# VH-VL binders against Increased recombination centers protein 19 (IRC19): the designs that were tried, part 20

Target 1, 188 residues: Increased recombination centers protein 19 (IRC19), of Kluyveromyces lactis (q6cq02)
Amino acid sequence: MVLIKSRKSIVTATNVCINSSSKFYLTEEQVQSLGDKEFLTASYRRFLRMRQFISKRQMVKESYTTYLRYKFKIEDFELKRSKLLSVSGMSAMDFRSSVQKSLCFLIKAFSISDAYSKDMIDDSHKCKKIIKNLLTVDYHRNRIINRSSNMYQYYRKDFTFFTDGQNIGLKQFEENLMRLNECLGTRL
Below, E stands for the ipSAE of ESMFold2; O stands for the ipSAE of OpenDDE; V2 stands for 0.75 times the mean of E and O plus 0.25 times the DockQ between their complexes.

## First folded at step 4 (VH-VL)

Design s87 (from c05 with heavy chain A33R V50R, light chain D52N; framework fv_cosibelimab)
Fold by ESMFold2-Fast, scan of step 4:
Structure s87 (fold): chain C 188 residues (1-188), chain A 121 residues (1-121), chain B 112 residues (1-112)
Amino acid sequence: as target 1 above (188 residues)
Amino acid sequence: EVQLVQSGAEVKKPGSSVKVSCKASGGTFSSYRISWVRQAPGQGLEWMGRIIPIFGTANYAQKFQGRVTITADESTSTAYMELSSLRSEDTAVYYCARGYYDSSGYYFDYWGQGTLVTVSS
Amino acid sequence: NFMLTQPHSVSESPGKTVTISCTRSSGSIASNYVQWYQQRPGSAPTTVIYENNQRPSGVPDRFSGSIDSSSNSASLTISGLKTEDEADYYCQSYDSSNHYVVFGGGTKLTVL
């Protein structure tokens, strides 16, 4: 049973298949040729469109929206990366390519087709688990941080990880995610 | 500190298969890239493929597709490289190498000691 | 896919400067970081340069790396040559389109 069908996506009771299209994907031309403001706007809109596929649960959709706003409006990725990995160089992959790869990771996590091999389906499920764990951890992290009204201050110049002695698991998760980002060229 | 320890030298007959292991200790295994690189006597370094253990998916150099299989066991932090249909040209030292955070464009920070595989009749 | 091309061999006298080139066949050399490895007989490679021009701890400052976009090449420069520098040198980069690690063919440095 097909619930929603379009040239760009097919949604059924069992799975979601997202066809190649400019609505969900960033084209190579958009990655290379758009001005910085236009690139950020196009990227943000595409990540927001993925919200419909992340979960049917309202709490998860809200967590996704909150995390997305943090990534685009608040996060200093290179500073966060340098602190988590204890490295001095900048990330190897350029910003635009890493954003494109992050979007592709998200689409891979939530788009499964009957044409996929067993390995591709298993890979998709692993990506989905990573995203779900990410949103769960971010939800719990925000509950802890909001207590002091200093939400998203983890990686400011003057922040010294006041909570990491009590939140070893959260710090470990963030380190592991950043190492995954390095391996894949993403900015999850 | 991270160490990559490989299995010992092998002598194999043409047409057989060899499976070399690489055990990682002292660091994170699952999200790093583990590559296999070989070097025939007097020749250069040749990348064979890599695995990202968390995904269980391997990527192979075109030359080795169909003959090489790279796997990983996250529970033992061990990567494996199996090469089939061995020929005399496969005589080489086989290295495993870890990608360092991938932050320097896939810089290898740790190398195994190497495993000599000799294919002779 | 692209290839990295190095000269097969290079030689120079002690105390002089030598430069080893690494040319990318397609795409920009600056698109991905270039690393340089030194390998002596019987041992695994060791890094002398990473991220185009950075030195690991313990590598002498007479080793340096550079990128030249006009020739689409990376270079390893060794000044004040010593006999202990005699080794094979390999450049390495990454092809993001295929997820391939690419090594240069290697350069044998002879010091005499």
Scores: ipSAE 0.000, ipTM 0.441, lowest interface PAE 16.7, mean pLDDT 77

Design s88 (from c05 with heavy chain V50R N59Y G99H Y100P S103E S104Y G105W Y106S Y107G; framework fv_cosibelimab)
Fold by ESMFold2-Fast, scan of step 4:
Structure s88 (fold): chain C 188 residues (1-188), chain A 121 residues (1-121), chain B 112 residues (1-112)
Amino acid sequence: as target 1 above (188 residues)
Amino acid sequence: EVQLVQSGAEVKKPGSSVKVSCKASGGTFSSYAISWVRQAPGQGLEWMGRIIPIFGTAYYAQKFQGRVTITADESTSTAYMELSSLRSEDTAVYYCARHPYDEYWSGFDYWGQGTLVTVSS
Amino acid sequence: NFMLTQPHSVSESPGKTVTISCTRSSGSIASNYVQWYQQRPGSAPTTVIYEDNQRPSGVPDRFSGSIDSSSNSASLTISGLKTEDEADYYCQSYDSSNHYVVFGGGTKLTVL
């Protein structure tokens, strides 16, 4: 769904305007009419365009780009969810809706509007903190894995990395993020 | 190295059932879906259905609904396809093939060697 | 639900370039990825192209894939044709509306 159909612009955390153009949003028509491949490509490009608003810091930009590539090209979300939550069966989340909600979460994290209530501003700050923490954890996780010649790579679909007791803190973070995904209908 | 190894050839009477197995070795069974595809002599490839082993969830092509049952045993990394009420036109080579279940559009990366099922009176 | 249509057969001389088409009957060919499989008699199919235009490790760069939205078709192109390329070729896509894997009818490539 189009999140801000009735609004023409929002202000990012860097105080730049984002209008509701197709550069940053998928229209309702696009969500309904695009095939799966076209939908994923269009969504990926919009997530990538948000990179300019995430940070001016090189490390953060690289972490963001790396995480996006992982989410869109490598991650087996349903298997990861099943293993982290110890549940059987597919998520109740519609794939396209979950991708849209994830993009909206990201836009909300790095945008503020003068029309927002205090609660909305507080929620935006919480979302921003979650994204920043996620990118920081991802950066450190990749550094740990790249140094360990005897450790399974994190981006493997079988999640054997999480059976190693040395990685319990990482597992707890991933579990908490997946529980948040269940609550919000997102795929962070 | 990943291999999909299927059970041997079968000869069946019309009206009977056949159950073909597909054992995965050398790779992670639970990360992938297993599809069953058949090919009648001199004909093209026909998709029958697939299973996602970690969930036990199977999906079937409309043509085979009610006649085909696809199951998996994750502990032995083996998928099965059972076709009932066999007719002579079911004579075909039956293949199992592996693909990522969250990326059905990415296609098949490994195929079994095929199992010839002959239905004759 | 849709069909993928391929020519029944195609033939060409060694060293030449051949193109095999795969036309989608309804909905856009670009809506879902297209794969191409090579099958020799008595053998299981093997992938020569995946995700429209990607080549698996070990497949020569003589094999390429493309999408043409104007004709609603995908194409497999084999340049520098060799006798070892003689085989049946199948295109395959996915139908999101019914969750079906869809194969084309197959094309017999003869090199002579």
Scores: ipSAE 0.000, ipTM 0.457, lowest interface PAE 16.1, mean pLDDT 77

Design s89 (from c05 with heavy chain A33K V50R N59K, light chain D95S; framework fv_cosibelimab)
Fold by ESMFold2-Fast, scan of step 4:
Structure s89 (fold): chain C 188 residues (1-188), chain A 121 residues (1-121), chain B 112 residues (1-112)
Amino acid sequence: as target 1 above (188 residues)
Amino acid sequence: EVQLVQSGAEVKKPGSSVKVSCKASGGTFSSYKISWVRQAPGQGLEWMGRIIPIFGTAKYAQKFQGRVTITADESTSTAYMELSSLRSEDTAVYYCARGYYDSSGYYFDYWGQGTLVTVSS
Amino acid sequence: NFMLTQPHSVSESPGKTVTISCTRSSGSIASNYVQWYQQRPGSAPTTVIYEDNQRPSGVPDRFSGSIDSSSNSASLTISGLKTEDEADYYCQSYSSSNHYVVFGGGTKLTVL
């Protein structure tokens, strides 16, 4: 369990707790009863509220906002998944459940309790490293492309971007992240 | 390569304040916590507090609450520790130390060279 | 709040092995990472062990760390003692309850 102690400025050493009844989580009613458009809007607002916890640095906040917008507005997750994993089937995880698990992953990465065990703190630390690496990779990918209008189109149009020797590390990261998504039921 | 370079020795009168600086070079300043640790002559290490530069937020040991202020300037990669109402018991070497951000252990991977603060009449 | 207790001093001959203990007064030693720092006279501390048992680059494999939950203590073990190992050694952990750093009292290692 995560529990909020300070809202706008996460200021304790590494200890901010966001509880399940706080405005940073989706309620059971919201997960079960909202229409699809309303669910996406409510989810987007929760992810956006986490922006303050990601970093104080403007560039990192902008990277987060850009990636978040991509995930909600542009991404074809099932197509991206099928290409990266070389599979033809759809993911087994329910869409709403995967969005909720992704939000929980993000909260765990940036919000920990002083009551947590060392194992729970270690897990939180690893999640935070994954998110920071993800944002760093996204930043570098956007710089390499150097074209906002073509952002993220390479999954559909041209997979040779990943087979070019210079980009093999990027391909490996994306594949590993998608395998993590399969294991956890997330959509990072 | 990462280095922490502190300001020079200070001699202060009782009741005055001292402000020590710690400039980080090489690597990312904001990725880490900066702690201040003091050592009185012949004594052990005593943690005073820390700052997380990206949030601009400081946490202090109870013994120093109300007398110590820790600040950071990300543009110059410099952390500061100001101690007020100085007493002779505050005579010590003051170290800055870089700890991994979001570590429960506060692993200090780099230490400054230390700043001797002498409080005498 | 808790304290970390170390022996005041230890001594051993060159080439032998020495172990320095660090005992936590309340709460489990395993609940938070333990670090070990070496301080030679007139110098700033340097890390010899971090996160219970990890060595920084450049620290010889003669240095090792361990945790013993049954005695609620951490240990620093130095094998193949050399004269240059003579120093003060400090253990350090973190208090989740108070969100601050705790240092042990320090152990003076003398190599005879």
Scores: ipSAE 0.000, ipTM 0.439, lowest interface PAE 17.7, mean pLDDT 77

Design s91 (from c07 with heavy chain A33K V50R, light chain D52N; framework fv_cosibelimab)
Fold by ESMFold2-Fast, scan of step 4:
Structure s91 (fold): chain C 188 residues (1-188), chain A 122 residues (1-122), chain B 112 residues (1-112)
Amino acid sequence: as target 1 above (188 residues)
Amino acid sequence: EVQLVQSGAEVKKPGSSVKVSCKASGGTFSSYKISWVRQAPGQGLEWMGRIIPIFGTANYAQKFQGRVTITADESTSTAYMELSSLRSEDTAVYYCARDLSSSWYRGYFDYWGQGTLVTVSS
Amino acid sequence: NFMLTQPHSVSESPGKTVTISCTRSSGSIASNYVQWYQQRPGSAPTTVIYENNQRPSGVPDRFSGSIDSSSNSASLTISGLKTEDEADYYCQSYDSSNHYVVFGGGTKLTVL
């Protein structure tokens, strides 16, 4: 159980937990004023702080850290999106908003409070399930392709990884997650 | 393969409420938005609102805010639209529709339910 | 907030071509995708054009969509008209500022 609600935490009508100390989020002022590199670095640190709430199991914490490094240092989100959805054109949501919404998704997944309604608790559990499934899939994918230095760049070099065989389940998961990202404006 | 099946026609009195269901089969219910659209006899299509089933978050057209509630039950792959304080002008066929892309900036509807006639009369 | 305006009705003879317009009252028509739906009496709408000019599987190539930025409008063109094309046609777009789906008023196509 993780409680991020304190006297400095705000729970909004949209079921988002925000902390006035900026330990787990970036303030609206920071989101608008930071340069791109500073924004990404500050965001990355906040995602890393969430590691303590994901799981007590070391393997899960390591999977989380590996996936997070991929998202911030390796992933070409727009290329991956275009390949998975077979679309041209860029995402309508700007990247800063998407990163912030992704952090809020993660905070929602691992926050619970006695002030939460049943609907808020159910919503939190769904977010948590998505994150846990994501990390499980990522862990299994890493086992399959662990020998390559470019293991996380399969979308750049050869997207047939998901079409040429037994990885159809991974393809379906990646496509569904990207459709969810489109719906929510996130970059999970 | 993908089908949206709605509940049957209803006759309601003014001032009452109606709850219409939309059951999805085929495809991934949790990955897509469900919108509700109504059509009064001989009139055009009017968007009422949408829901993201995975989160239960709903968004409503200004005209219906305060009177409409859209919910989803993922265990039964069913979306619901409840309209309260019914008046004669609410007599219409009510449709549910699926957005294939589930994108907030694309209002494209690829599959429609068959429609549910709601008649409001004394 | 914006409106989509369509002609109330259009009519044409079998074999000819008809064009139905859909004009956006404010903001650019090209800012958001335009869809077109066909509705026959007693039936739910079906998509004939999505994302401005794309056809779903099973929709004949005589249906086409276009955008004209100069008139701030989208158009549905139906060539080689057949009696089964007689229906109501609705354009639809999206208002990204409020996340509302916006429908045009609809056009009754009569094939005489």
Scores: ipSAE 0.005, ipTM 0.463, lowest interface PAE 15.0, mean pLDDT 77

Design s92 (framework fv_cosibelimab)
Fold by ESMFold2-Fast, scan of step 4:
Structure s92 (fold): chain C 188 residues (1-188), chain A 120 residues (1-120), chain B 112 residues (1-112)
Amino acid sequence: as target 1 above (188 residues)
Amino acid sequence: EVQLVQSGAEVKKPGSSVKVSCKASGGTFSSYAISWVRQAPGQGLEWMGRIIPIFGTAYYAQKFQGRVTITADESTSTAYMELSSLRSEDTAVYYCARGSYESGYYFDYWGQGTLVTVSS
Amino acid sequence: NFMLTQPHSVSESPGKTVTISCTRSSGSIASNYVQWYQQRPGSAPTTVIYEDNQRPSGVPDRFSGSIDSSSNSASLTISGLKTEDEADYYCQSYDSSKRYVVFGGGTKLTVL
């Protein structure tokens, strides 16, 4: 049994138990009072702290870091959304709320508790599967597009590749993920 | 094969304490919860508490809080249940059972049971 | 803290089908998994159904479990009754808010 214990979490081969959520979420006051740049920096740090819980495998941790950097530094979410869903206008969920909901999604995916009901356990497992599938797809996409196993050489900038190209599977994945974002108010 | 083997029958006087052991063999001891469940003669099953050895945390049913202590020794794959201030009403068969809280404490393996008799 | 209520006893003839109910007193029966255990005299309980409707290896397909939200109950159904099915049957669930395992009172099944 592989076990890592810390003041804030207990990590096993199959489970993560987060003892304190204060390092992994923003307080309501912080969400309301921080400037945009400070809010993004604080949020990015919290997403990055989750890296230790995503997987023990280095390649998966690297996939996570690559995807996280893409989301925070490169992606134009509203433009990508408008093209994938063929809609006009901006998303209904405000930016700060959608970032916070995305962080909560990730925390739920990788935490356990004996206080969870059946629905909460099932929901946690589904969230974890979605995140792992997302990272797997991102890894394979990088291998296909750049002809390299080094996924750090690729960042997803050209969304038209998935909407107008011959990559129907990737297009369907991106559309499904964006529809999930619409339902949950997230920005995965 | 997973087996839970419990210590032998005990006869105790009122006011004393009893400590029952449950040794797990085969399978993973640390990643599951070990619960203690008792059954008085002719009565139903009553949950007393559990420990998740890897987390080091025990929780107890309200009825037994303050009287029961559940511990685990990962090096010997053994869980213990100690019940203090024994009364005649504590005469029962005591079972250990392995469960997972992710499955709502589905008990997939049970010990053979330990009869504890409280008699003056 | 909720209770699980079972009938005290049920009887049925060999080859027939019997159903044992397990009713939750508060909160939804569907909120937490329900297990079913079989106990013969002098023996520890053994699992016949776990996670509402799953069957462990070695348990005949004559045993099935179901959840009925309208009556807030779980049911254990045994078809093709055999004399070897005579036993006490217990349902069990979990109160995640209290971190408390809850057993039903048990049902004595007689096959006559």
Scores: ipSAE 0.116, ipTM 0.599, lowest interface PAE 4.5, mean pLDDT 81

## First folded at step 5 (VH-VL; framework fv_disitamab)

Design y1 (from s30 with light chain Y94R; at its last look DockQ between E and O 0.45; V2 from the best seeds 0.00; counts 0 for: pae O 7.1 > 2)
Fold by ESMFold2, look of step 5:
Structure y1 (fold): chain C 188 residues (1-188), chain A 121 residues (1-121), chain B 105 residues (1-105)
Amino acid sequence: as target 1 above (188 residues)
Amino acid sequence: EVQLVQSGAEVKKPGATVKISCKVSGGTFSSYRIHWVQQAPGKGLEWMGRIIPIFGTAYYNQKFKDKATITADKSTDTAYMELSSLRSEDTAVYFCARGEYFDSGYSFDYWGQGTLVTVSS
Amino acid sequence: DIQMTQSPSSVSASVGDRVTITCKASQGISSWVAWYQQKPGKAPKLLIYAASSLQSGVPSRFSGSGSGTDFTLTISSLQPEDFATYYCQQYDSRTFGGGTKVEIK
């Protein structure tokens, strides 16, 4: 396992006490100061670096990479949110902050230290379980999508499956995930 | 500004149960960690446990795991701690405190005013 | 588990004095320490987090230092409102030190 230690000179939303390497998180300066292209590039690199901690299984690593590309290149998150929650307007959390907090969620999920209390390990395990469930659902969704390009629009671009009574379990999962995002200010 | 307001003092007899509330205002209750701390009269501080309201899960100091039950009600932004089978040694001030979920939540940056529970015959 | 040994247990001091309070961990805890001030009948107030970071609204006369096993809280020039009990806390197991009462000499 890779130990991520706090950096004493860095104060971020990622809890300085457990985050010791700038390679894995976005500083407040980076969130505030980078141009849009540079911010997206820095963010994507950091999410990719987390790949090595998510699983030793190649299939899961590939699923994670596919999910990342979808989130960064294809998903219209605000459209998904609006349809799923039946609301208009954007999330209260701005885009850059939500990306930073999403990365923090990954860091909590996959950071480990012998110095962590059982309380901290319990919190980490819950975050990890959420990420693994998310990847499992996305993996199975992608197998359905690969049967038809119409299913790609249905599940991944226009989200019409949210009105489909035949997919109630998947809809409920996506609703729960979106409400978690609303509460934590993430974009998982 | 974040505020934690606790229920008022309680006087109980041995064997009774008490439920202390901690209402949070200012900020997002579901994204906090809510902790409970005991302070016996003239004594120091002792951590009892915490809850993460978004997950609804509590974690306890082993000393208190059979004494305390910690819960949260997201609809009222209120955390609760129930103490059962009260004994005279449970006489103490009980504090709730919070940490923000992503800001570590390890330091307790906001505290309730405390609730005195007195257990006497 | 990690024990936090706080010393001294009590300090008698005058206004203007420099006061130093020490907290020693039984094992290395890096910068996983917070310091709190508590006045009688009041809730604790966070002063210092991550060993040396000053909480918002706390006067600059308060400072924290240390890493590993030895941590200190310093009040550079004691003021009348600083007479209180001070606690260290390590983040890992939420263990508090025994407290240091700062009293008027």
Scores: ipSAE 0.218, ipTM 0.690, lowest interface PAE 4.6, mean pLDDT 81
Fold by OpenDDE, look of step 5:
Structure y1 (fold): chain C 188 residues (1-188), chain A 121 residues (1-121), chain B 105 residues (1-105)
Amino acid sequence: as target 1 above (188 residues)
Amino acid sequence: EVQLVQSGAEVKKPGATVKISCKVSGGTFSSYRIHWVQQAPGKGLEWMGRIIPIFGTAYYNQKFKDKATITADKSTDTAYMELSSLRSEDTAVYFCARGEYFDSGYSFDYWGQGTLVTVSS
Amino acid sequence: DIQMTQSPSSVSASVGDRVTITCKASQGISSWVAWYQQKPGKAPKLLIYAASSLQSGVPSRFSGSGSGTDFTLTISSLQPEDFATYYCQQYDSRTFGGGTKVEIK
């Protein structure tokens, strides 16, 4: 049930969807011409623009923005990858490409068009579920982190929880997510 | 270079089942959609269905929903299509093809060489 | 269901000729229309995607245009290797046109 439909978005009682996604992409020219800092800044802005489509709930939006800050400013993705997959060396994926693919993943997750086939819509929903689950897990993780200052290092920087038997479920989640990233070339 | 290599031609009796394979090399497998297309002798192309290997989820043309079962093995980068209850009308060349990756290239950019399935008494 | 009506079903042409193939959708569709070339005993080959984007490695004599319901593939100057069957496809529905066989006159 559609409540509001515009050229850019579709708003229902429960969801806000992208109707026109072109504005959320970086152009090929930008990807090729921007310096590293500029590229990251531009990409980060595009990710932030996606907030309105993540959820109508403010709490979820806040979790999303917190996650983005961590991903862009704090996370050592390669360290995390190496620990989870027991691999040495860096990913073969270009950094810029992985960021673009991640953005594309989000856009796909929250885009909808009446012209899409049923299977395309289903694919979008699957991506959306992945994002929702990711943010849910991160929300709970942050609750724990906020209880003790040393938990930030434990969960976010050193990833000590990977070798702690008390966090098997969370480790498995992160491992599955990392495998997803390996398959898609993303860095979610 | 990305290549899709299909299994060889099959000859089957009516009522039988056949499973054809499509191995992808030279590129990512799990990220793309693998589609199957039927082409009857002297006829056009008809889309049958697709699978997303990473999700393991297949979607079918309604016409082929009860005929075809599409699966994928991520460990071998191979997609499969099983055709059941074969009839003479199922005699055709079957193609696998690589579809879209996210929002890039909504088209079938790479194709297998095709697999001829002949159903005859 | 979306129907893609391709015309003509066949066309006789000579080397150097301009050939135009049309695909008409039964309703307004997105611009995610692709064109394929198929030679006997071979798999289809992608020529055009997104209605007008030329696939890498495809000669520039091939071009695509159109929007709404009407889409067109054009071969500006037919070459000997271009005699084949061509198909349009609407990607959202995965519907193919009926095909156009380009034959030697």
Scores: ipSAE 0.014, ipTM 0.626, lowest interface PAE 7.1, mean pLDDT 89
ESMFold2 (binder alone), look of step 5: mean pLDDT 88; pTM 0.914

